# Ledger of designs, part 40: VHH binders against Profilin-1 (pfn-1)

Target 1, 132 residues: Profilin-1 (pfn-1), of Caenorhabditis elegans (q9xw16)
Amino acid sequence: MSGWNAYIDTMTAAAPSIKRCAIVGAADGSVWARTEADNVFKASEEELKTFVALFNDVTQVPAKGADIEGVHYVVPRTEESLIFGKKENTGFFAVKTKSAVLIAVYEGPNEVAAQVRKAVESMQTYLNNAGY
Short names: E, the ipSAE of ESMFold2; O, the ipSAE of OpenDDE; V2, 0.75 times the mean of E and O plus 0.25 times the DockQ between their complexes.

## First folded at step 9 (VHH)

Design ua37 (from ua1 with S30D; framework vhh_7pa5_2)
Fold by ESMFold2-Fast, scan of step 9:
Structure ua37 (fold): chain B 132 residues (1-132), chain A 123 residues (1-123)
Amino acid sequence: as target 1 above (132 residues)
Amino acid sequence: QVQLVESGGGMVQPGGSLRLSCAASGFTFDSYAMSWVRRAPGKGPEWVSTISGSGGSTSYADSVKGRFTISRDNAKNTLYLQMNSLKPEDTALYYCATGGPTPPPLPGEYNYWGQGTQVTVSS
């Protein structure tokens, strides 16, 4: 296993409501690490390539939404280097660092969403400070 | 359970060539980027090259650009590194890894890549 799996483990430990997550290359969407087995993150390389390209202009995303794991999410708004969305009782947070995009899919109400966002943004800060 | 087994290392003279292989099992190979990482005596790990899951994208460390070629055979779950124009500075243990470039260490964590395969470039 890659050393990037330790980062997946750190995020899921900080926010247990994360059901699936991945760390992918910002340039090409290639998977560096992801949850596996019963919690496998199922996005294809082609879908992830499309998804990471959304960070080139996040202002366009609310009009179209975003697709992750073949599921279309409504994206109500975006922030700089942050895309998040909702689909019924599920949601996601995705953040861009210098070299990576972190994607976390979760289930639950607004209280758990806040916890997931905090976990993902904390990791984003750490990786940016490390030059990633 | 993810398993990665490196092979193909050996001793060569400067200017020589070697082809490393990495046999992968226990995961959906074609869905993951794969990397080569090396560690020279007395140095920390250095990222060498990465290839996307499909093989459509590759990247290389500046020290090996133009000399090394990363490739993969998804039907065989095998990663390769073709090393040409080898230099004494390329002497290292070579590891394959799932994912992108070598990550920074987490506080209190130890990164371990497995056994690796030894490449020695000497006259």
Scores: ipSAE 0.233, ipTM 0.623, lowest interface PAE 3.5, mean pLDDT 87

Design ua38 (from ua1 with T28R; framework vhh_7pa5_2)
Fold by ESMFold2-Fast, scan of step 9:
Structure ua38 (fold): chain B 132 residues (1-132), chain A 123 residues (1-123)
Amino acid sequence: as target 1 above (132 residues)
Amino acid sequence: QVQLVESGGGMVQPGGSLRLSCAASGFRFSSYAMSWVRRAPGKGPEWVSTISGSGGSTSYADSVKGRFTISRDNAKNTLYLQMNSLKPEDTALYYCATGGPTPPPLPGEYNYWGQGTQVTVSS
């Protein structure tokens, strides 16, 4: 947790509709930081290992969907460093940097989704520029 | 191959000054926060000061505030600690350290340490 929690705080301040989020290692899905307490991000180590491996070939993801916190999301499309999904009132955006994957789970309408995407993409750019 | 090499330690009288240097290699120096940590004989490590990768933010232990200044030269991959108004209580081995992949590193979160440079303040 430690120093990476400051980046979690920055993302949630930029997009208050983020309910839970985490920063995990791109190679192994190890948790570097996550939201805590009533907003704890509950994905297991095995689930995160499986999830980050999706970035090895994002083109296969829309056919299979993605699992986060035991919830199966429909993934309508992907971009090279971006996976996003929806399930009724919930959704997520996950972006890959050189060394990390940022995952943000949110609730709300499409306007809220756009705000969350901007927040995670801004953080992705910042971390890539910082060498991560 | 991460390497940190401290220099500039020595013996000074109370009230004197010293400037420590740390030469860093083997990593993207400007991307990592850097810290000075000291260890007095028979005691555990005490965090002294931290500087952000860009040099835009600094922090200091209460025991050294107003007397020590941390700085860095990213073009030379070098970290500095200017120590003024030295006290006998400042006597310690001084290490430069970084947490590596976790920005910014906190005291105790250091993965890479130098060999240390001895500072002795005596009358």
Scores: ipSAE 0.008, ipTM 0.124, lowest interface PAE 9.2, mean pLDDT 83

Design ua39 (from ua1 with G56K; framework vhh_7pa5_2)
Fold by ESMFold2-Fast, scan of step 9:
Structure ua39 (fold): chain B 132 residues (1-132), chain A 123 residues (1-123)
Amino acid sequence: as target 1 above (132 residues)
Amino acid sequence: QVQLVESGGGMVQPGGSLRLSCAASGFTFSSYAMSWVRRAPGKGPEWVSTISGSGKSTSYADSVKGRFTISRDNAKNTLYLQMNSLKPEDTALYYCATGGPTPPPLPGEYNYWGQGTQVTVSS
């Protein structure tokens, strides 16, 4: 078992409304860890490579949206090192650290989204402080 | 169940070469980055190298750059580390792992690695 799976477990424990998530390499989208079994994060390596490249210029993302697990999300705005989107009853938050991108897909209302964002940003801060 | 089994270690003189292998089973090997991590006697773990799931991207610790080459054979579910120009300071147990660089510890985290393969570089 990958030690990075403990980080997935920490985020999903902090925000139970996360349905699927992954930690991937910022440079290439390679999967370091992801949710498995009934909550398997299904994005292909090619999709993840395309997705992490969006962080090279986040200002272009709202015009185009973003694709995760074959689903096209509307991205209303971006922040430095943060991309988030919404489609119907699902949404996601993705944050970039020095070496990684954390992606969390959730379902639920805006109050649930705030909890998911907090969990992902807390982990982003922790990893950045650790040099990742 | 997920299993990682390292092999290919041994004793070699400075300047020599060894090729390590890691046989993976129980998961979709090509979907995960794979890494080599080593632990020298009396020291903590040191990340050595990572390769992406497709094999298109690789990264190396500065201490091994130019001497070690990571590769994978997704048809055989096997990870490799070609080690050239070995130095006494490369002496360590070598472990393969799924995922990127060695993660920082979380409070209360339990981290487990397989048996590893011993590399000893001495005259």
Scores: ipSAE 0.388, ipTM 0.689, lowest interface PAE 2.2, mean pLDDT 88

Design ua4 (from ua1 with P107D G108S; framework vhh_7pa5_2)
Fold by ESMFold2-Fast, scan of step 9:
Structure ua4 (fold): chain B 132 residues (1-132), chain A 123 residues (1-123)
Amino acid sequence: as target 1 above (132 residues)
Amino acid sequence: QVQLVESGGGMVQPGGSLRLSCAASGFTFSSYAMSWVRRAPGKGPEWVSTISGSGGSTSYADSVKGRFTISRDNAKNTLYLQMNSLKPEDTALYYCATGGPTPPPLDSEYNYWGQGTQVTVSS
């Protein structure tokens, strides 16, 4: 197959403020593709399994926050298939599709967050429409 | 560069067994889910099985469930597929790939997956 890495490349090209990114299985958090080298997404499989389980009831997430790459993020609110968080100068957007969870970690102020969110949601729509 | 080299295919009679191997290099093998995908003559790619990076989670296509077993040896950067009770409809080129059970569609006339390993099940 062409591989899931092409989807990582598409998201990072669309939003240059994305520092690290991954596509993981919705059922188990297993890594399908991620950024590598200087931008390696370093979440463990155990952490990702815990993270994707948050989508089973997103309404509980603001009370406890979310952990990505060993960093605890404050999650101010959630939407049906969207979890996002902030910690100091970093933030993330995570969206669930039928089969996958897309996670993008970015750095910068709130002004860059909107562009990152749009890139991730655009890919979510594309993959859902493709049956993923 | 990610490199995957399949081996272990061959010709067997219905009911026979084969064990396929996939040697991986160029990435942190233990961090990635791995899949087996097959392509029968004249057909598109069909997902066969996926295993998580740790090996703790596996999934199978309904057509192979109960007959095939996916496994991995992270110390050797090698993925395996044990194929039992083989049927003529299992005849295909078998490829390994990074990622989950539903890879992006591949509709190109050019084969970029490499050579794969041929499995032929016939009387």
Scores: ipSAE 0.485, ipTM 0.777, lowest interface PAE 1.8, mean pLDDT 86

Design ua40 (from ua1 with T28E G56R; framework vhh_7pa5_2)
Fold by ESMFold2-Fast, scan of step 9:
Structure ua40 (fold): chain B 132 residues (1-132), chain A 123 residues (1-123)
Amino acid sequence: as target 1 above (132 residues)
Amino acid sequence: QVQLVESGGGMVQPGGSLRLSCAASGFEFSSYAMSWVRRAPGKGPEWVSTISGSGRSTSYADSVKGRFTISRDNAKNTLYLQMNSLKPEDTALYYCATGGPTPPPLPGEYNYWGQGTQVTVSS
């Protein structure tokens, strides 16, 4: 069995406001693990391939926004390894590690957003320190 | 529940070939990347190869590149590893896994694969 599902479980436990979450390959956007059942992360492989390529030059992202699960998000600004966006009541945080991109979709106010960001960045730090 | 069952291992002489299979059930197979991971006696797990959900993208460890080919049949929920030009160094228990390279263990936890399929390369 894959151990990447344990990482999904860890992030969603740390930030219960995460509605859907995935861990995908940084090179190709292929799905390594995702939330399932009532919380299934619904992005296609082609959409994820496009999304992870945004990390090749994050400075272009605020001008165009980003698409996740067929939803277009406004991206107000980016950081070198962080893309985040908002659309009405929904938002996301995506962080890149050496080998992976972690994507968390949430719903709620700014207080919730801060908690989701912290959970995703904590996991990013752990994976980078482990060489991933 | 997710189940992965490996088969196709055996004993072979150096230079020989084997084809491993992994039968998957309990999840939407075509939506996930799949990997082969091996563990040699006395060593930790070594990632061997990964294939994307669609099968359009593949990657290989340097030690097996040019000798091994990963493939999948999404209609049959089956992952394959064609192993050619086998070397004594390829002797290991081979596991299939969902996702990319083997993840690091979380604090207080270990990742565990099924029984795997044994490949022994010796004369």
Scores: ipSAE 0.400, ipTM 0.746, lowest interface PAE 2.6, mean pLDDT 87

Design ua41 (from ua1 with Y32H; framework vhh_7pa5_2)
Fold by ESMFold2-Fast, scan of step 9:
Structure ua41 (fold): chain B 132 residues (1-132), chain A 123 residues (1-123)
Amino acid sequence: as target 1 above (132 residues)
Amino acid sequence: QVQLVESGGGMVQPGGSLRLSCAASGFTFSSHAMSWVRRAPGKGPEWVSTISGSGGSTSYADSVKGRFTISRDNAKNTLYLQMNSLKPEDTALYYCATGGPTPPPLPGEYNYWGQGTQVTVSS
């Protein structure tokens, strides 16, 4: 069944520098789809529940940073439905839709980060327009 | 690769009960939300129920609320659907799937369904 894994495949095809990604429920952080095997997205259910709750008040996030896969990221700023962070040569973009949170972890320079952001924001728009 | 095998369907009279099972392999079962989806003859897929990875939260379609119960056994990598007070309109092929509610279609994407398990409610 293609299911939500087709969405993971679409994002990683659009931005090949995405190392790991997941689509999780906005209400509870439950995993709907994620990269697997050698690129497995390793966040625990407890960590994801904590992470999606950050979208309840994104203004608090830059002061504390964010944890994904046990890695602490510096979050320089947030937007209403976007949290992004940096940790040396790695980073992430997380966007919230009506029902889901999309998380993409990448490696590389600023040009790579711009591609990843575009991929997750494009998918965010598509899902919101589809009622998700 | 993700492998899901449904079982437990059958023929039952209105008001009867059935328990469906889904054996999962190829992924970390306890980390994934799981859903039941059904397809009635001549209709498209209808989402039935979802359960979170831990089993801590569940949701149901209005058509089955109060009659169906979703549950999981993470030690056995198995998903269940207890169906009570079955009605003729519950007649469908039932599938289990990873994730939350049925995803919207992607442009050019084809939906692949396994064999499923057939539930027939008739007198």
Scores: ipSAE 0.145, ipTM 0.522, lowest interface PAE 4.3, mean pLDDT 84

Design ua42 (from ua1 with L106I; framework vhh_7pa5_2)
Fold by ESMFold2-Fast, scan of step 9:
Structure ua42 (fold): chain B 132 residues (1-132), chain A 123 residues (1-123)
Amino acid sequence: as target 1 above (132 residues)
Amino acid sequence: QVQLVESGGGMVQPGGSLRLSCAASGFTFSSYAMSWVRRAPGKGPEWVSTISGSGGSTSYADSVKGRFTISRDNAKNTLYLQMNSLKPEDTALYYCATGGPTPPPIPGEYNYWGQGTQVTVSS
């Protein structure tokens, strides 16, 4: 199918604890690829447009939190190109590249979170090096 | 039944400019990311630039950043590539291409290609 689906497969293979994920356009939140079927990433286009705009000023995000798939996450802190959040047993990592935002939703304890973060950051590095 | 037709190529001297156009039909143009891909003599395809369906996101190969601008007019079902500060290394057959609702990360994964338009940069 889509060439971007291969990158979804790569991330989920590297971190099986990723429940749902997507690669979206950094400027508009348009979906380039996402997990499908029983693991479908359910965020609306409107929600994704709002979410990717958070990367315009990540310093404001901890005060407000972030919404993904209709779930409000507490965002304890941000880095220049990284937003991550937690809600009970669920969390996410989102990283911005030159032209994309990668979002991975996971469930599990802090050990699981570390694996998911590494997978997402590895893909971020790859895409930046590829000009994306 | 997707059809892509490129135009606007030609011969220019180094430092010159050209604007390529791609007329698309047979699909909902605004729902698909579009790319420009080129083939230089004796080489395989090189991805040049991609634009999202809405036009809100663009990306460029490092070799063309700052010199090329991709754009689209969804009302006209047309994709454009404005090429400035052309170099001999830009000499290639330029194709517009699409893979569907999500943009392909590499040239070889596109489902649909046009016939191409030749760009030659020489003195």
Scores: ipSAE 0.011, ipTM 0.159, lowest interface PAE 9.2, mean pLDDT 83

Design ua43 (from ua1 with L106M; framework vhh_7pa5_2)
Fold by ESMFold2-Fast, scan of step 9:
Structure ua43 (fold): chain B 132 residues (1-132), chain A 123 residues (1-123)
Amino acid sequence: as target 1 above (132 residues)
Amino acid sequence: QVQLVESGGGMVQPGGSLRLSCAASGFTFSSYAMSWVRRAPGKGPEWVSTISGSGGSTSYADSVKGRFTISRDNAKNTLYLQMNSLKPEDTALYYCATGGPTPPPMPGEYNYWGQGTQVTVSS
């Protein structure tokens, strides 16, 4: 059983509009925990390796966009440890900590997006404070 | 549902070797990083090693580097830990887990650690 799955459960409880979510290693994109069953996060290891490498230089991301679960997202802007994007009524927030990248895919309007961002950033702060 | 069953522990002399196994079921094993975590008597959990889903990336705690080797057989849904040059301080219950390093505790949460497999290094 995954101890990291408790973090997935905490984020999805804080923002129920999160459809799929994962915690992956910052160095290699390996999956530590993810949503399962009807909500399975389906990104391949290859795609996740490419995705986490985007945090090496987030300033390049708005020009290229980002791919998650085979879906290309428009990334309007980035912050030092935050990448977010939109594709119609779907979006994502991804944040980097020292050791991990948290990815949350959600559906809904801008009000819902704000709640998802808050949940992901709160977890990022908690993990950074814990040395992760 | 996710099930992880550890085996292969035992009693060995200092300098001896053991190979631990973890049989996984209930999830797509090859999609997850897998870790070994240990708990010594009276201490909290200590992360030992992690291997990526493909097996292409591994990492180790400084205390075990050069002595332990993590590996996996995705066709058999099995994780392994080869432990060489064992020391008395390696004495612990060993658990396998999905994911990376041992997560920090969550406020208000209880960590449930399975039974694990006991490794005892002594005369």
Scores: ipSAE 0.129, ipTM 0.540, lowest interface PAE 5.5, mean pLDDT 83

Design ua44 (from ua1 with L106V; framework vhh_7pa5_2)
Fold by ESMFold2-Fast, scan of step 9:
Structure ua44 (fold): chain B 132 residues (1-132), chain A 123 residues (1-123)
Amino acid sequence: as target 1 above (132 residues)
Amino acid sequence: QVQLVESGGGMVQPGGSLRLSCAASGFTFSSYAMSWVRRAPGKGPEWVSTISGSGGSTSYADSVKGRFTISRDNAKNTLYLQMNSLKPEDTALYYCATGGPTPPPVPGEYNYWGQGTQVTVSS
């Protein structure tokens, strides 16, 4: 197994409302680690390649939205190295590090969204500090 | 449970060739990037090469570029490393791993890689 799976486990333990998540390469969207089995992250490599390219200019994303796992999310705004979206009671947070993009899909109200964001941003900080 | 089993190592003289294999099970192989990582005696792990899930993208460490070729057969759940023009500096235990171009920053555990296959290059 990959040691990157430990980072998936850390994020899902910190925010149990995460339904599915993945760590993918920032350059090509290739999957390094993801949730599996009953929580399998189902995005294709082609969809992820398109998604990670959004970080080249996050200011364009609110006009177009973002697609993850074949679901179109409304992106109300972006922040530097952060894209997030909502669709009813579901949503996602995606953050870019030097070499990776972390994507977490969750379900629940604003309170759980805050927990998911904290978990993803904490991991982003950790990986950036580790040179990733 | 995810399992990775490396094979194909051995002893070879400088300038020789070897082909390593990694048999994967327990996950959707074609959905994951795969890497080769090596560890020489008394040294830390060194990333060697990565291939994307589809096989459409490959990358190599500068030390092996032009000599090694990474490939995969998704129908057989198998990762390969063709090693040509081997040098004494290539002597190491070779591991396959899922994921990116650098080994994860796991402190000394190494429990996320298989048992490895030994490559010894000596005259």
Scores: ipSAE 0.118, ipTM 0.544, lowest interface PAE 5.3, mean pLDDT 84

Design ua45 (from ua1 with L106T; framework vhh_7pa5_2)
Fold by ESMFold2-Fast, scan of step 9:
Structure ua45 (fold): chain B 132 residues (1-132), chain A 123 residues (1-123)
Amino acid sequence: as target 1 above (132 residues)
Amino acid sequence: QVQLVESGGGMVQPGGSLRLSCAASGFTFSSYAMSWVRRAPGKGPEWVSTISGSGGSTSYADSVKGRFTISRDNAKNTLYLQMNSLKPEDTALYYCATGGPTPPPTPGEYNYWGQGTQVTVSS
């Protein structure tokens, strides 16, 4: 893998409740790094291209929801560079940087969600400060 | 284990052509974006080109746009770079890597790159 996999490892270590995650290109949704083996992130390239395009206007997302790994998530609200969703006991947080979109899928209650959000937002801040 | 093995470099005169190959193993090649990155003597890495996992999207550094073509054969787990109209400024060690247009933020994270293949363009 690329050195971008080290950032996947950092996020999953910070929030062990992350089941699967990926770092994808903001322009096209191409996969730069992802979790593998028993926790492989399984979104198709076509789905990811559609997903990263949501960041062009996040205000439209709550009306439609978002699809990740073939699962449709309800998106209750968005922030400028943050999309998050819920589907029963599972959810995701996705954040956009200059060059990338970080996506983390988790399972668990609100306490778990807060930890996952903190992990992806911390990485977003780090990458933005580094110019990525 | 993940392996990337570059080949196809050599010495050519300005205006010449070379085709680089990168043989990948140990991961699901078709799922990852792949990049070519070069390093000239005494300089840091310079991104050259990226191709998405499906091959459906490509991007190029301004310095090579119109002269280089990135492609992949997912059935063979191989990445290619066709280099035309080579210039002395293209002289560098060329690496393939998984991932997008920019190297990861941590300098020295080169363990995921192959050994590289040397391209020398001189008269």
Scores: ipSAE 0.513, ipTM 0.770, lowest interface PAE 1.5, mean pLDDT 86

Design ua48 (from u14 with P107S Y110E; framework vhh_7pa5_2; at its last look DockQ between E and O 0.81; V2 from the best seeds 0.00; counts 0 for: unsure alone 62.5 < 65)
Fold by ESMFold2-Fast, scan of step 9:
Structure ua48 (fold): chain B 132 residues (1-132), chain A 124 residues (1-124)
Amino acid sequence: as target 1 above (132 residues)
Amino acid sequence: QVQLVESGGGMVQPGGSLRLSCAASGFTFSSYAMSWVRRAPGKGPEWVSTISGSGGSTSYADSVKGRFTISRDNAKNTLYLQMNSLKPEDTALYYCATGGPTPPPLSGEEFDPWGQGTQVTVSS
């Protein structure tokens, strides 16, 4: 496969509430690694291209929300390199590095959201420090 | 099991051309970006080019822009690299890999993404 699969495994081990996740190219949303089989991350390349473009101007995102895997999420606010959203009992965290966007979809109450956020932000820091 | 098999390398004179192929199996090929990476004698790996799953976007290292073209045939699960105007500095073992540019290894999590590779030698 690729070394990017090890990053998927590391994030899901750190935050077991992650149901599906992916690492995609920041420029085009192309999939570099993702969860598979019963946990397959199902977003299309076109949807991901649209999604990663949101990081070009995150201030517009709370007004319109974000779509991942055909699900529309309410985005309450954004930070320069972080978009997160909620839809009932599900949510996501997406963080941008220089070269990549890491997306983690989780299911469960708000109590688990902090662990998921920590997992993706930890990986974001690691990749940024490595020049990615 | 994921398998990647490179082929098409050879010896060529400066200014010549070669077309490399990478036969993929064991995963949903069309869903993944694919890359070419090379390793010159005595050097570490250098990313060469990436193509998105659909083939709709491509990117290239500055050293090969305008000379190399990456492409894919999703019906055949095959990745290609058309190499034109070859230079002596293009001499290397060429590998294909899933995903974008080579990621840094996680501590204690090392694994080998490279198969046998295919040797490209450019010399007069």
Scores: ipSAE 0.638, ipTM 0.835, lowest interface PAE 1.2, mean pLDDT 88
Fold by OpenDDE, look of step 10:
Structure ua48 (fold): chain B 132 residues (1-132), chain A 124 residues (1-124)
Amino acid sequence: as target 1 above (132 residues)
Amino acid sequence: QVQLVESGGGMVQPGGSLRLSCAASGFTFSSYAMSWVRRAPGKGPEWVSTISGSGGSTSYADSVKGRFTISRDNAKNTLYLQMNSLKPEDTALYYCATGGPTPPPLSGEEFDPWGQGTQVTVSS
């Protein structure tokens, strides 16, 4: 579909526990690429606009959590360019690049989280180095 | 199968106007941001403009701000680029693409497959 889809495929291949994934504009939450077919990333534009705005002050996010695809996640902690949440046997990792936010929603035991984080952070590093 | 077909290009004099169209099919058009990209002779691709899925948000390269306007008709699965006050520097092959500014290809990956594009030539 676009060059951005290749990055979706790369992340999902690197972490099989990722169920849905999206790349959105950091400024407006617009969807640039997402998983489709049986694993459609379903967050609305309005929801994503709110989500990406969380990166403006990540220190407040743990207190209120984060919503993705109509699901509320507890956010244990944040970093400057990283927000991750948990809900039962699911969770998400979201990382911010210069121009984009990468979001990966995963399912599985806590042990799979490390692989998901590595996948999205690797992509974050790659895109940042490329100026994106 | 995703398909993007650009049209509306042509030759105009400096200061002239053109309106480009991009007909999209094979995906949920309204769910994705869309962008215009152009490639001038001997130069790499240059991002021109992006519009969100709903059309509620737009962005432009500094080189075209105030002159170009991106819009979309989701009912028609069509992306538009109104180009006013055209300059010789705007001469390029114009493409539409899904998403924001197009990133470089990953190692071992091919360049993003764009449509045939539509040629815009600004010359006196």
Scores: ipSAE 0.865, ipTM 0.925, lowest interface PAE 0.5, mean pLDDT 94
Fold by ESMFold2, look of step 10:
Structure ua48 (fold): chain B 132 residues (1-132), chain A 124 residues (1-124)
Amino acid sequence: as target 1 above (132 residues)
Amino acid sequence: QVQLVESGGGMVQPGGSLRLSCAASGFTFSSYAMSWVRRAPGKGPEWVSTISGSGGSTSYADSVKGRFTISRDNAKNTLYLQMNSLKPEDTALYYCATGGPTPPPLSGEEFDPWGQGTQVTVSS
C-alpha cells in the first residue's frame, strides 16, 4: 500500500475510539485509503462524492445533515473545513485539506469526541502545511 | 499482502507510443483509487495520473495531459497507462500505487516504498 495508510494508522492510534476511517479525494470522493478487515469503511463512491461536496457550502449542512456509510447523521456544528456529525452514541469528524478529506467515525460518549477531533485536525494541519 | 506488478515498458523513439500495465492482487482493487508515479534519472518521484476506484474520475499532471490516458479493468484487477506522443523527458521508471497522489512522508528517509517498476526510455 501507498503511504496514505500510515495516515490512517496514525489517526486510529491517536484516538482509539475511531472505529472506521478514510482519506478521500476532495474533488471526487475517490478512496485513497481506508480502514480494512474487521473495521472496513463502507461508503460508495456516489455517497462520498455527495459527502465531499458538502464542503462547498458548510453553512447549509446543519439544516440537512449528512450521510456516511448509509447512516444519516445530524450535524450540530460546522466550521469552514470541518463537519461534525452525531447519531446516538456514534459520530464522525470530517476535515478538508487542499486536496483531501479525512473522515473518522467513532463510538463512545461525547467525552471522546475531543480526542477524535484533535487526531483528525493534527493530520489536516500537517497536510495543509505540506501543500496537500 | 498487496502486490502490484508493472509491465509494458521499453525503448521507443520520440513521438512513439507505449501502453503500461499494472497487475494488482491482495486487496479489493475496485475500492481504491490508483495512481501512476514516475522517477526520471536523478529526480524524485513525480505524480503522473490518478483514476478513481470505479474508473469514473481521472486526473493528470500538466506535463502529460492530452498525451497519456489512465484506465482500469476491475474485472481483471489491472491498471493501464496509454502513453502517446512520447518525449525524451518522459524517460523514467514508472510505478503504480494504490491511492491518490503520493503523500508527504510521516517518517524520515527510508527505502523506496515502490516495487521494481517498468522502465520507459525515449531516445533516438
Scores: ipSAE 0.541, ipTM 0.797, lowest interface PAE 1.9, mean pLDDT 88
ESMFold2 (binder alone), look of step 10: mean pLDDT 76; pTM 0.763

